VHH binders against Uncharacterized protein YNL108C. Designs and how they scored, part 29

Target 1, 262 residues: Uncharacterized protein YNL108C, of Saccharomyces cerevisiae (p53929)
Amino acid sequence: AIENIYIARHGYRSNWLPKGPYPPPPTGIDNDVPLSEHGVEQAHELANYISKLDVKPEMIFSSPFYRCLETSKPTVEALKIPLYVDRGVGEWYKPDRPIIPEPATHEVMSKFFPSMISPDWEPSIIPSNKGETEEDIFERCHKFWPVFIDRVERKFPNVKTIMIVTHAATKSALGMNLLKFSSAKEPIDNKGTFIRNGSCAIDKFELVKGENESIPFEEREWKLTMNGNTSFLTNGEEMNWTFMNAFEAGSDADIKARRAAE
Key: E = the ipSAE of ESMFold2; O = the ipSAE of OpenDDE; V2 = 0.75 times the mean of E and O plus 0.25 times the DockQ between their complexes.

## First folded at step 15 (VHH; framework vhh_7pa5_2)

Design r2 (from n7 with S107Y; at its last look DockQ between E and O 0.63; V2 from the best seeds 0.00; counts 0 for: pae E 3.5 > 2, grease 27.5 > 24.2, SAP .698 > .668)
Fold by OpenDDE, look of step 15:
Structure r2 (fold): chain B 262 residues (1-262), chain A 123 residues (1-123)
Amino acid sequence: as target 1 above (262 residues)
Amino acid sequence: QVQLVESGGGMVQPGGSLRLSCAASGFTFSRYWMSWVRRAPGKGPEWVSYISGSGDYTYYADSVKGRFTISRDNAKNTLYLQMNSLKPEDTALYYCAKGYSPWYRGYEPFDHWGQGTQVTVSS
């Protein structure tokens, strides 16, 4: 059974920089923005940090969006572990968006990341192309976990530690579901603590009950042992986001609001 | 099948104006960045302008900045290039492209291109 799950947000986006011009998305897909140079640096710092951990990921499951694959690349290279793409951990988009982005195909993405993306992995779940409410993304992640873990354990029975590279909202929703909360809009303790989702922030979840893979996922219990760690980043935590924020994580509206608050 | 059909080219005197159009089909137009690229005789292709899916972001080559305007109508699946203050050096075959110029970023070409429309600026 899977015993350790790391979940990381992608690095600093190119369009988060205060000054343009911003590079077009390599895939040509609107909103499939790449990392900034700073974000790439963060990804390397994350890889360096992970390479020094006692318990290292044996596999990476990444969101299909370019920025997540960029974030994953240094870790893949450092650890020489396989990477799979799962649409189930893709970005969260609200239904009120005029256009809901879809990720590039495996064929297209493999051109940008040659030999990095392992084939033969079907999506555990596919996000709605009509957008998702906060409830919808939470439910998506709820449905994602049992399907995903079952597949991982079935295909890779000897793997104990995995890493997911994803987005702020999805990271939160995934984590909150592991902790068996009913919403991502509530604190995880009586101190008002939230899962922190800075750029390249990493969470760790450890299995505390249900070490036998025959135990259904729903009956397993997890503990958050690392919450949005960014101690390894030179600039520390940047662009933290929670569902308590008024805007989609990393959106133009989000950036505008942050700048206005400065 | 992705199709891009350019129109609006022609011959114009220096200082004149042209408006190019590109009719797109075979893909969800509004989801993709679009670009204009041109190729002059004896020269390699050069990136002219690109626009985001939403149209919120537009960018121009230095050589055309202030003179050209890229726009799009997603409802009509059409890309536009308004060219003002045209110069002889703007003479080229102009292409509509899905995505952005691969040589601009050094990526493998995966974009789709039209057949192009000829723009000739001459006195």
Scores: ipSAE 0.336, ipTM 0.698, lowest interface PAE 1.0, mean pLDDT 91
Fold by ESMFold2, look of step 15:
Structure r2 (fold): chain B 262 residues (1-262), chain A 123 residues (1-123)
Amino acid sequence: as target 1 above (262 residues)
Amino acid sequence: QVQLVESGGGMVQPGGSLRLSCAASGFTFSRYWMSWVRRAPGKGPEWVSYISGSGDYTYYADSVKGRFTISRDNAKNTLYLQMNSLKPEDTALYYCAKGYSPWYRGYEPFDHWGQGTQVTVSS
């Protein structure tokens, strides 16, 4: 049964750098933005940190977007663990976009990440192609968990620890659902603490002692024991985001607003 | 079935202008970066220009910067190349292409090509 869940956000994007021109997406698909060299360095620092943990992930489930696969790659290589793509942990896009971005296919991604993506994993849920409100992505993550965990535990009954590599909004919504909150906009304690979602930041959720694997997933209790950790990154926390932000995380509008505040 | 059909080629004098079009079908055109690629006689493919799905970002080979302008009309599923100040060395078969970014280097970054349209620049 799954006892430990790590959730990480992808590293620093190429188009977050102060100046362009930025490299076009390797896949030729709009919005499939790669990591910057800085983001790749963050991904290596994350892998080094993970390789020294007492409790290590035994497999990775990644968003299908290029930047998440890039973020996952150093950890796959360092730990020699399998990686699967699940569209259910994909990016959040608001409904007001004229066209909702879609990820590359498995075949396309396998050309860029040869031998990295394991076959034979169907998405646990498909995000709406019409965009999602804040309530919609929270609900997507609510539905994701029981379907996903059931499949993981059936297919990999001896695995206890997994890692998900995803995006800021999805990371926050996944975590808040595990902690049994009814909204992603709540603090997680009386002190006003929120889940931290910096680039390459990592959460750890641990199953509360005394739970057994036969209990329905929705009845299990989880504790956040690592909140958006970036202590292993040379530049610390960067690009933190919460649903209190008016803009999609890391979007052009978000970046413009951050630069204007400088 | 991805289909790309180029048109607008022809004979022009040095210094002249020509506008190429590419009609696209069989895929969601606006979601993909599109390229113009050319093949001069006896040479391999040369990347010319690249445009984002939205049309907001463009890139050009050094040999055509300032002379060529790539554009697209997503409502009409059409890619364009405006070629000004044409030179004899621009003589080539020009292809509309869909595929991966040439930014990551490779002679065959594209998975779909049109049939091409001939551009000949001669006195």
Scores: ipSAE 0.329, ipTM 0.696, lowest interface PAE 3.5, mean pLDDT 90
ESMFold2 (binder alone), look of step 15: mean pLDDT 84; pTM 0.847

Design r3 (from n7 with G99A; at its last look DockQ between E and O 0.01; V2 from the best seeds 0.00; counts 0 for: pae E 15.6 > 2, off the site)
Fold by ESMFold2, look of step 15:
Parts: C-alpha cells; sequence; structure tokens
Structure r3 (fold): chain B 262 residues (1-262), chain A 123 residues (1-123)
C-alpha cells in the first residue's frame, strides 16, 4: 500500500528567461514549452537530492507535457526506476482560451524520451478539453486520487513510495486534496502556511491514518512533511505560484506581472 | 486526556442573547481549530462555526451568519460563542469541538467533543 508521496513541479521553463529567441516546442504543440538550460540544471539538482533520501521513490508518474518529462529524466536515470505518464496530473488551462492545448501522445513522447516511458498505463482522468476553473482543477484532482491509488496498489502491490512530477496548479490541488481541504486557496494550518510551488520544488506527504491497515482511500489521512523544498537548488526558490495569483502559472502574463512588481 | 467543558446554556426568548464558553485542557489549545457544533432534537450534528488556532480566521454556517460570533482566549484556554437574535430553530445541545480545519473533507471532521450545553429558545 502507498505510504509516501512526493510531488514536484517541473523545472524553469525556456520562455521564462529574460531574453529570447526561445526554442519552439519540440512536439509542435502550443504551450508544450521545454525547460531552459537552467531548468535542466534544476532537474539534475533534484535528482541528486532524491538519490540521497532515506525514503526514495520507487516509480514516477509524470504529466505528459515535455517539461515534466525533462524534469523527471535525471531522476529516472539516477534511481533506475520506471516512469509512467498519467494525463490526470496534466497542466491547468483556464476556460477563457479558445483552444486548450492537448499533450503529445505516448507514441510522440517516446520519440523524444526513448526507453524512458513505460507502456500500459491508462490515464486516471483526462482534464477537460474546454479548460478548467480553479474549482474544476481542484475537483479533477479530487477524483484523480482514488482512481489513481487503486490502480497503483492493484498493479504494484509492493510499492510504498511514489513521485508525481507535475505543474504548479496541479501540484497545489493534488496536495490540498490529500490534506482534505475543500479548495486550493486555503492555508493548511492556523499560521497561514500555503503549499510552496517553486520550479523543481518537491513536497512529501506521509500516510498517518491507515498505515499498515486496509481502509478505503477516502478514509486515509496524510501529513505534509516536506513543503516545496528547494534547499538543494543553487538559486533556491524560483517562480513560486499559488491560486492567489491572477494568472496561469508561468504564463507570459504571470512573467510580465512579476517583472513589473520588482 | 483531552477535555472540553461547555457552559452558558439556558432558556431564552426569541430575539435574546446567550454567551457560551468552553474550557479546554489536555492539549495545546492554540495549535488547533475549534468549532461549535449543535444537535437539535431528533437530528444529527450540524456545525455552526469554526475559528483558527490563532483566532485570525473564522467561519460560520449560513444559518447563523451575522447573529453568532466565535472567539477564543488562548491565555485562558477558553472558546466562546456569542449568540444574538436567537430563534426557536437555534434550540439545540451545543458542543465545543476540537476540529480539523473547515476545509477538511474526511468522514470525522471533529477530533474530540465536549459534553454539550443546552440552549432552548422559546416564547
Amino acid sequence: as target 1 above (262 residues)
Amino acid sequence: QVQLVESGGGMVQPGGSLRLSCAASGFTFSRYWMSWVRRAPGKGPEWVSYISGSGDYTYYADSVKGRFTISRDNAKNTLYLQMNSLKPEDTALYYCAKAYSPWYRGSEPFDHWGQGTQVTVSS
């Protein structure tokens, strides 16, 4: 039964650099932006950190977007663990877009990441192709967990620790659902703490209620024991985002607003 | 051993006011959300308000908004509920509860309950 869950955000995107030209998406899909060289460095630093943990992930479940697979690659190589793609941990797009980007297929992604993506894993849930409100992505993540965990535990009964590599909004919504909150805009304690979602930041959730006892997923209790850790990154926390931000995480509008505020 | 002891209930006419108190012991009071929960005759429990450990965040059920005020005194380990403009439908046994946050979705939102104090609103 799963006892530990790490959740990490992808590394620094190429289009977050102050100056272009920026590389086009390798897949040709709108918003399937690759990591910058800096983001690749963050991914390597993350892998080094993970390789030293006492409790290591035994497999990775990644968003299908290119930057998340890039972020996962050094860890897959360092730990020699399997990686699966699950669309359920995919990006959040607001419904005001005329067309919602669709991620590359497994076949296309396998061209770019040969021998990295394990076959025979169906998505736990598919994000709306019409975009999602903040409440919608929170609900998507709510529905994701019981479906996902049931399948992981059925297919991999001896696995206790997994890692999810995803996006800022999805990371926050997944974590808040594990902690049993009703929205992602809430503090997680009476001190006003929020989940931290910097680039390559990593959470750890540990099972507290239901450990070593069979109970329905919905009755299990989780504790956040590592909150958006970036201590292993040369530049520390970068690009932290929460649902209090008016813009999609890491969008051009978000970047412009950050620069104007400084 | 967690103990929660409510007091301040009684009989009151519609439109009247009461102030409930809850003495807490056996845990670090200031670290936890607290809640007032009521149980009307023949009905299950219904939360009426929440307050964060620091007191900075408060939440109310729609049925009591604008009429009830939750507060706490962390130096005295005491939780309060000021109830104004009371209505007959507020008649219930009122419990002080050590709570998870108001956003908790699990099956057991309250960690521990007090013994309750009766509030009766009748003309």
Scores: ipSAE 0.000, ipTM 0.155, lowest interface PAE 15.6, mean pLDDT 88
Fold by OpenDDE, look of step 15:
Structure r3 (fold): chain B 262 residues (1-262), chain A 123 residues (1-123)
Amino acid sequence: as target 1 above (262 residues)
Amino acid sequence: QVQLVESGGGMVQPGGSLRLSCAASGFTFSRYWMSWVRRAPGKGPEWVSYISGSGDYTYYADSVKGRFTISRDNAKNTLYLQMNSLKPEDTALYYCAKAYSPWYRGSEPFDHWGQGTQVTVSS
């Protein structure tokens, strides 16, 4: 059974920088923005941090978006572990968007990341092409976990530790579901703590009950032992986001609002 | 120390069969993907087949699909390659290889190789 789950947000996006011009998406897909140089540095710092952990990921499951694959690349190279793409941990888009971005295909992404993306992994779940409400993304992640874990344990029965590289909203929703909350819009403790989702922030969840893989996922219990750790980043936490924010994580509206608040 | 020792190679006629074995030691065998890789004279290495730690998943190069079968006995720490319907183009030094990590599949996914066993298919 899977015993440890790391979940990380992608690095600092190129279009988060205060000044343009911003590079076009390498894939040609709108909103499939690449990391900034700073984001790439963060990704390397993340990899360095992970390489020093006592319990290391044995494989990575990444969002199909370019920035997540970029974030994953240094870790893959450092640990020499496989990476699979799962659409189930893809970005969250609200229904009010005129266009809901679809990620590039595996074939296309493999061209940008040669030999990094392992084949033979079907999506655990596919996000709605009509967008998702906050409830929808939470439900997506709720449905994602049992399917995903079952597949991982079946295909990789000897793997105990995995890492997911994803987006802020998805990271929150995934984590909150592991902790068996009913939504992602509530604190995880009486102190008002939220899962922190800075760029390249990493969470760790440890299995506390249900070590036997025969136990259904729904009956397993997880503990958050690392919450949005960014201690290894030179600049610390940047661009933290929660569902309490008014805008989609990392959106133009989000950036605008942040700048206005400065 | 990781050790991989191949055996079972030899000379056979076209259409013949061979069964290669690889004895593994120095690591938790059942945890790692294993592979057979071959190097023909004057050519670069070519992966032939992969098998998961559990043995549940196997993959083959197109050139050997339907003819070769990879398997493993984790209790014996042994990897196998059953080669049927051998062709002259199968002539190569065959290596047993261990993955870097339990499930790594990159461009160079192997951190250890055996010395190889020679397979020669000739009339």
Scores: ipSAE 0.000, ipTM 0.227, lowest interface PAE 14.2, mean pLDDT 90
ESMFold2 (binder alone), look of step 15: mean pLDDT 85; pTM 0.854

Design r4 (from n7 with S101T; at its last look DockQ between E and O 0.76; V2 from the best seeds 0.00; counts 0 for: pae E 3.4 > 2)
Fold by ESMFold2, look of step 15:
Structure r4 (fold): chain B 262 residues (1-262), chain A 123 residues (1-123)
Amino acid sequence: as target 1 above (262 residues)
Amino acid sequence: QVQLVESGGGMVQPGGSLRLSCAASGFTFSRYWMSWVRRAPGKGPEWVSYISGSGDYTYYADSVKGRFTISRDNAKNTLYLQMNSLKPEDTALYYCAKGYTPWYRGSEPFDHWGQGTQVTVSS
């Protein structure tokens, strides 16, 4: 049964650098933005940190977006573990966008990440192609977990620890669902703490109750034992985001707002 | 079936202007970066310009920067290249292309090409 879940956000994006020109996406797919050189360094720092943990991930499940695969690559290489793509942990896009980005196909992703992406894994859920409200992504993540965990445990019954590489909004919504909160906008304790979602930040969730494979996901209890850890990164926490932000995480509007505050 | 059809080529004198068009079908045009690529006689393909799906980002080869302008109309599924101050060295068959960026290190940087439209700049 799965006992430990790490959830990490992708590294620093190329278009977050203070000045362009920025590299176009290697896939040619709009908004499939690659990591900056800084973000690639963050991904290596993350892999080094993970390689020294007492409890290491045995598998990675990544969002299909290029930056998440880039973030996962150093860890796959360091730990020699399989990686699967699941669209269910994909990016959050608001419904007011004129065009909702879609990720590259498995075939296209495999051209850029040869021998990295394991075959034969279907999405646990597919995000709406009309965009998602905050309530919609929270519900997507709610539906994701039981489908996903059941499949992982049936196909890989001896795996106890997994890692998900995803995006700020999805990371937050996934974690808040594991902790059994009713929305992603709640603090996780009576001190007003929120899940931290910096670039390459990593959460750890540990199983407390429901330590057998027959118990439904909804009856299992999880606790957050590592909240958005960035202590291993040279520059510490960067680009933290929560649903209290008016803009999609890391969007052009978010970046413009952050720069205007400087 | 992805289809790209270029038009607007022709013969012009040095210093002249042309506007190329590329009609796209068979895919969701607005979700992809699009390129103009040219092939001069006796030469291999040369990337000319690139534009994001939304049109917000454009890139140009140094040889055409300041003279050429790439644009797109997503409502009409059409890509454009406005070419000003044309030089004899711009003589080439011009293609619009869909696929991987010129920064991709594989053997196939673009997966779909049009038939091309000839631009000839002669004195």
Scores: ipSAE 0.327, ipTM 0.701, lowest interface PAE 3.4, mean pLDDT 90
Fold by OpenDDE, look of step 15:
Structure r4 (fold): chain B 262 residues (1-262), chain A 123 residues (1-123)
Amino acid sequence: as target 1 above (262 residues)
Amino acid sequence: QVQLVESGGGMVQPGGSLRLSCAASGFTFSRYWMSWVRRAPGKGPEWVSYISGSGDYTYYADSVKGRFTISRDNAKNTLYLQMNSLKPEDTALYYCAKGYTPWYRGSEPFDHWGQGTQVTVSS
């Protein structure tokens, strides 16, 4: 059974920089933005940090979006572990968006990341192409976990530790579901603590109940032992986001609001 | 099947104007960046302009900045290039392309090109 789950947000996006011009997405897909140079540096710092952990991930499951694969690449190279793409951990988009991005195909993405993406992994769940409410993304993640974990344990019965590379909203929703909360818009404790989702922030969840894989996922219990760690980043935590924010994580509206607040 | 069909080219005098159009089909137009690329006789292709899916972001080569305007109508699946203050050096075959130029990728040409429309600027 899976005993440890790391979940990391992608690095600093190119279009988060205060000054343009911003590079177009390599895939040509709108909003499939690449990391900035700074984001790439963060990804390397994350890889370095992970390489020093006592309990290291044995494989990575990444969002299909370019920025997540970029974030994953240094870790894959450092640890020499396989990477799979699962659309189930893809980005959250609200239904009121005029355009709902769809990720590039495996064929296209493999051209940008040669030999990095392992084949033969079907999506555990596919996000709605019409967008998702906050409730929808939470439900997506709720449905994602049992399907995903079952598949991982079936295909890789000896794997104990995995890493997911994803987005702020999805990271939050995934984590909150592991902790068996009913939404991602509530604190995880009486102190008002939220799961922190800075760029390249990493969470760790440890299994505390249900060590036998025959136990249904729903009956397993997890503990958050690392919350949005960014101690390994030179600049510390940047662009933290929670569902308490008024805008989609990393959106133009989000950036504008942040700049206005400066 | 992805199709891109350019139109609006022609012959104009220096200082004149043209408006190019590109009709797109076979893909979700609004989800993709689109580009104009041109090829002059005896020269390699050069990037002219980018536009994001939403149209919120536009980019121009230095050679056309201030003179050309890229736009799109997602409802009509059409890309436009308004060309003002045309110069002889703007003479080229102009292509509509899905995405942006591959020389930024270091790989093969655009995923898809149109047949091109000829623009000739001559006195």
Scores: ipSAE 0.475, ipTM 0.756, lowest interface PAE 0.8, mean pLDDT 92
ESMFold2 (binder alone), look of step 15: mean pLDDT 82; pTM 0.832

Design r5 (from n7 with S30D; at its last look DockQ between E and O 0.72; V2 from the best seeds 0.00; counts 0 for: pae E 3.0 > 2)
Fold by OpenDDE, look of step 15:
Structure r5 (fold): chain B 262 residues (1-262), chain A 123 residues (1-123)
Amino acid sequence: as target 1 above (262 residues)
Amino acid sequence: QVQLVESGGGMVQPGGSLRLSCAASGFTFDRYWMSWVRRAPGKGPEWVSYISGSGDYTYYADSVKGRFTISRDNAKNTLYLQMNSLKPEDTALYYCAKGYSPWYRGSEPFDHWGQGTQVTVSS
């Protein structure tokens, strides 16, 4: 059974920089933005950090978006572990968006990341192409976990530690579901603590109940033992986001609001 | 099947103007960045301009900046290039291309482009 789950947000996006011009997405898909140079540096720092952990991930499951694969690449190279793409951990987009981005195909993405993406992994769940409410993304993640874990344990019965590379909203929703909360818009403790989702921030969840894989996922219990760790990043935590923010994580509106607040 | 059909080219005197159009079909137009690329005789392809799916972001080569304007009508699946203050150096076959050219990164320029429309600037 899976005993440890790392969940990391992608690195610093190119279009988060205070000054343009911003590079177009390599895939040509709108909003499939790449990491900035700084984000790539963060990804390397993350890889370095992970390489020093006592309990290392044995494989990575990444969002299909370019920035997540970029974030994953240094870790894959450092640990020499397989990477799979699962649309289920893809980005969150609100229904009021005029355009809901869809990721590039495996064929297209493999051109940008040759030999990095392992084939033969079907999506555990597919995000709505019409966008998702906050409730929808939470539900998506809720449905995602049992399907995903079952598949991982079935295909890789000896794997105990995995890593997911995803986005701020999805990271939050995934984590909050593991902790068996009813939404991602509430603190995880009485102190008002939220799951922190800075760029390249990493969470760790440890199994505390249900060590037998025959136990349904829904009956398993997890503990958050690392919350949005960014101690390994030179600049520390950047671009933290929670569902308490007014805008989609990393959106132009989000950035605009942040700049206005400076 | 992706199709891109350029139009609006022609012959114009220096200082003149042209408006190019590109009719797109076979893909979700508003999801993709679109580009204009040109090829002058004896030269390789040159990136001219590109625009985001939403149209919120536009970029221009230094050689055309201030003179050319890229735009799009997503409802009509059409890409435009308004070319003002045309120069003889702008003479080229102009292509509409789907996506952003990875050419600047040393790869093949585009996943798909049209047959092109000829622009000739001459006295």
Scores: ipSAE 0.344, ipTM 0.703, lowest interface PAE 1.0, mean pLDDT 92
Fold by ESMFold2, look of step 15:
Structure r5 (fold): chain B 262 residues (1-262), chain A 123 residues (1-123)
Amino acid sequence: as target 1 above (262 residues)
Amino acid sequence: QVQLVESGGGMVQPGGSLRLSCAASGFTFDRYWMSWVRRAPGKGPEWVSYISGSGDYTYYADSVKGRFTISRDNAKNTLYLQMNSLKPEDTALYYCAKGYSPWYRGSEPFDHWGQGTQVTVSS
């Protein structure tokens, strides 16, 4: 039964750098933006950190977007663990976008990440191709968990610890659903704390004393024991985001607003 | 089912201009970066230009910078290449392509190609 869940956000994107020209998406799919060199360094720092943990992930479930696979790669290599792609942890795009980005196919992803992506994993849920409201992504993550965990536990009954590599909004919505909040816009304590979602930030959720895996997943209780940890990163926390932000995380509008506020 | 159909080629004198078009169908055009690629007589494929799905980002081979302009009309599912100040070295079969970035170094960098349109620049 799953006892520990890590959730990480992808590293620093290439188009967050102050000056271009930015590398085009390797896949040719619009908005499938790769990591910057800085983001790749963050991914290596994350892998080094994970390799020193007492409780290590035994497998990774990644968003299908290029930047998440790039972020996962150093950890796959360091720990020699399998990786699966699950579209259910994919990016959040608002419904008012003229174009809703699509992820690459398994075949395309495998050309860029040879021998990295394990076959025979079906998506736990497929995000709307018409975009999602904040309520929609929260509901997507609510539906994701019981389907996903049941499948993981049936296929990998001896696995206790997994890692999800995803995006800021999805990471926040996944975590808030595990903690059984009714909205991603709530603080998690009476001091106004939110889940932290910096680039390459990692959460840890631990199963609180329970009866066993036969209890329905939604009845299990989870505790956040690591909140958006970036202590292992040379530059600390960067690009933190919450649903209180008016813009999609890391979008051009978000970056412009951040620069204007400096 | 994916179809790319180039048009607008022809014969022109050095210094002249041509505008190439590519009609796209069978996929969600505005979600993909698109390329123009050319194959000169006796040579292999040469990447010419690359444009983002939105049209906001464009890239050009050094040999065509300042002379060629890539553009797209997503409402019409059409890619364009405006070619000015044409030189004999621009003589080639020009293809519209959907695929990976020009920096991909594996086999099969493009998953779909058009039939090509011939551009001939000669005195």
Scores: ipSAE 0.430, ipTM 0.765, lowest interface PAE 3.0, mean pLDDT 91
ESMFold2 (binder alone), look of step 15: mean pLDDT 84; pTM 0.837

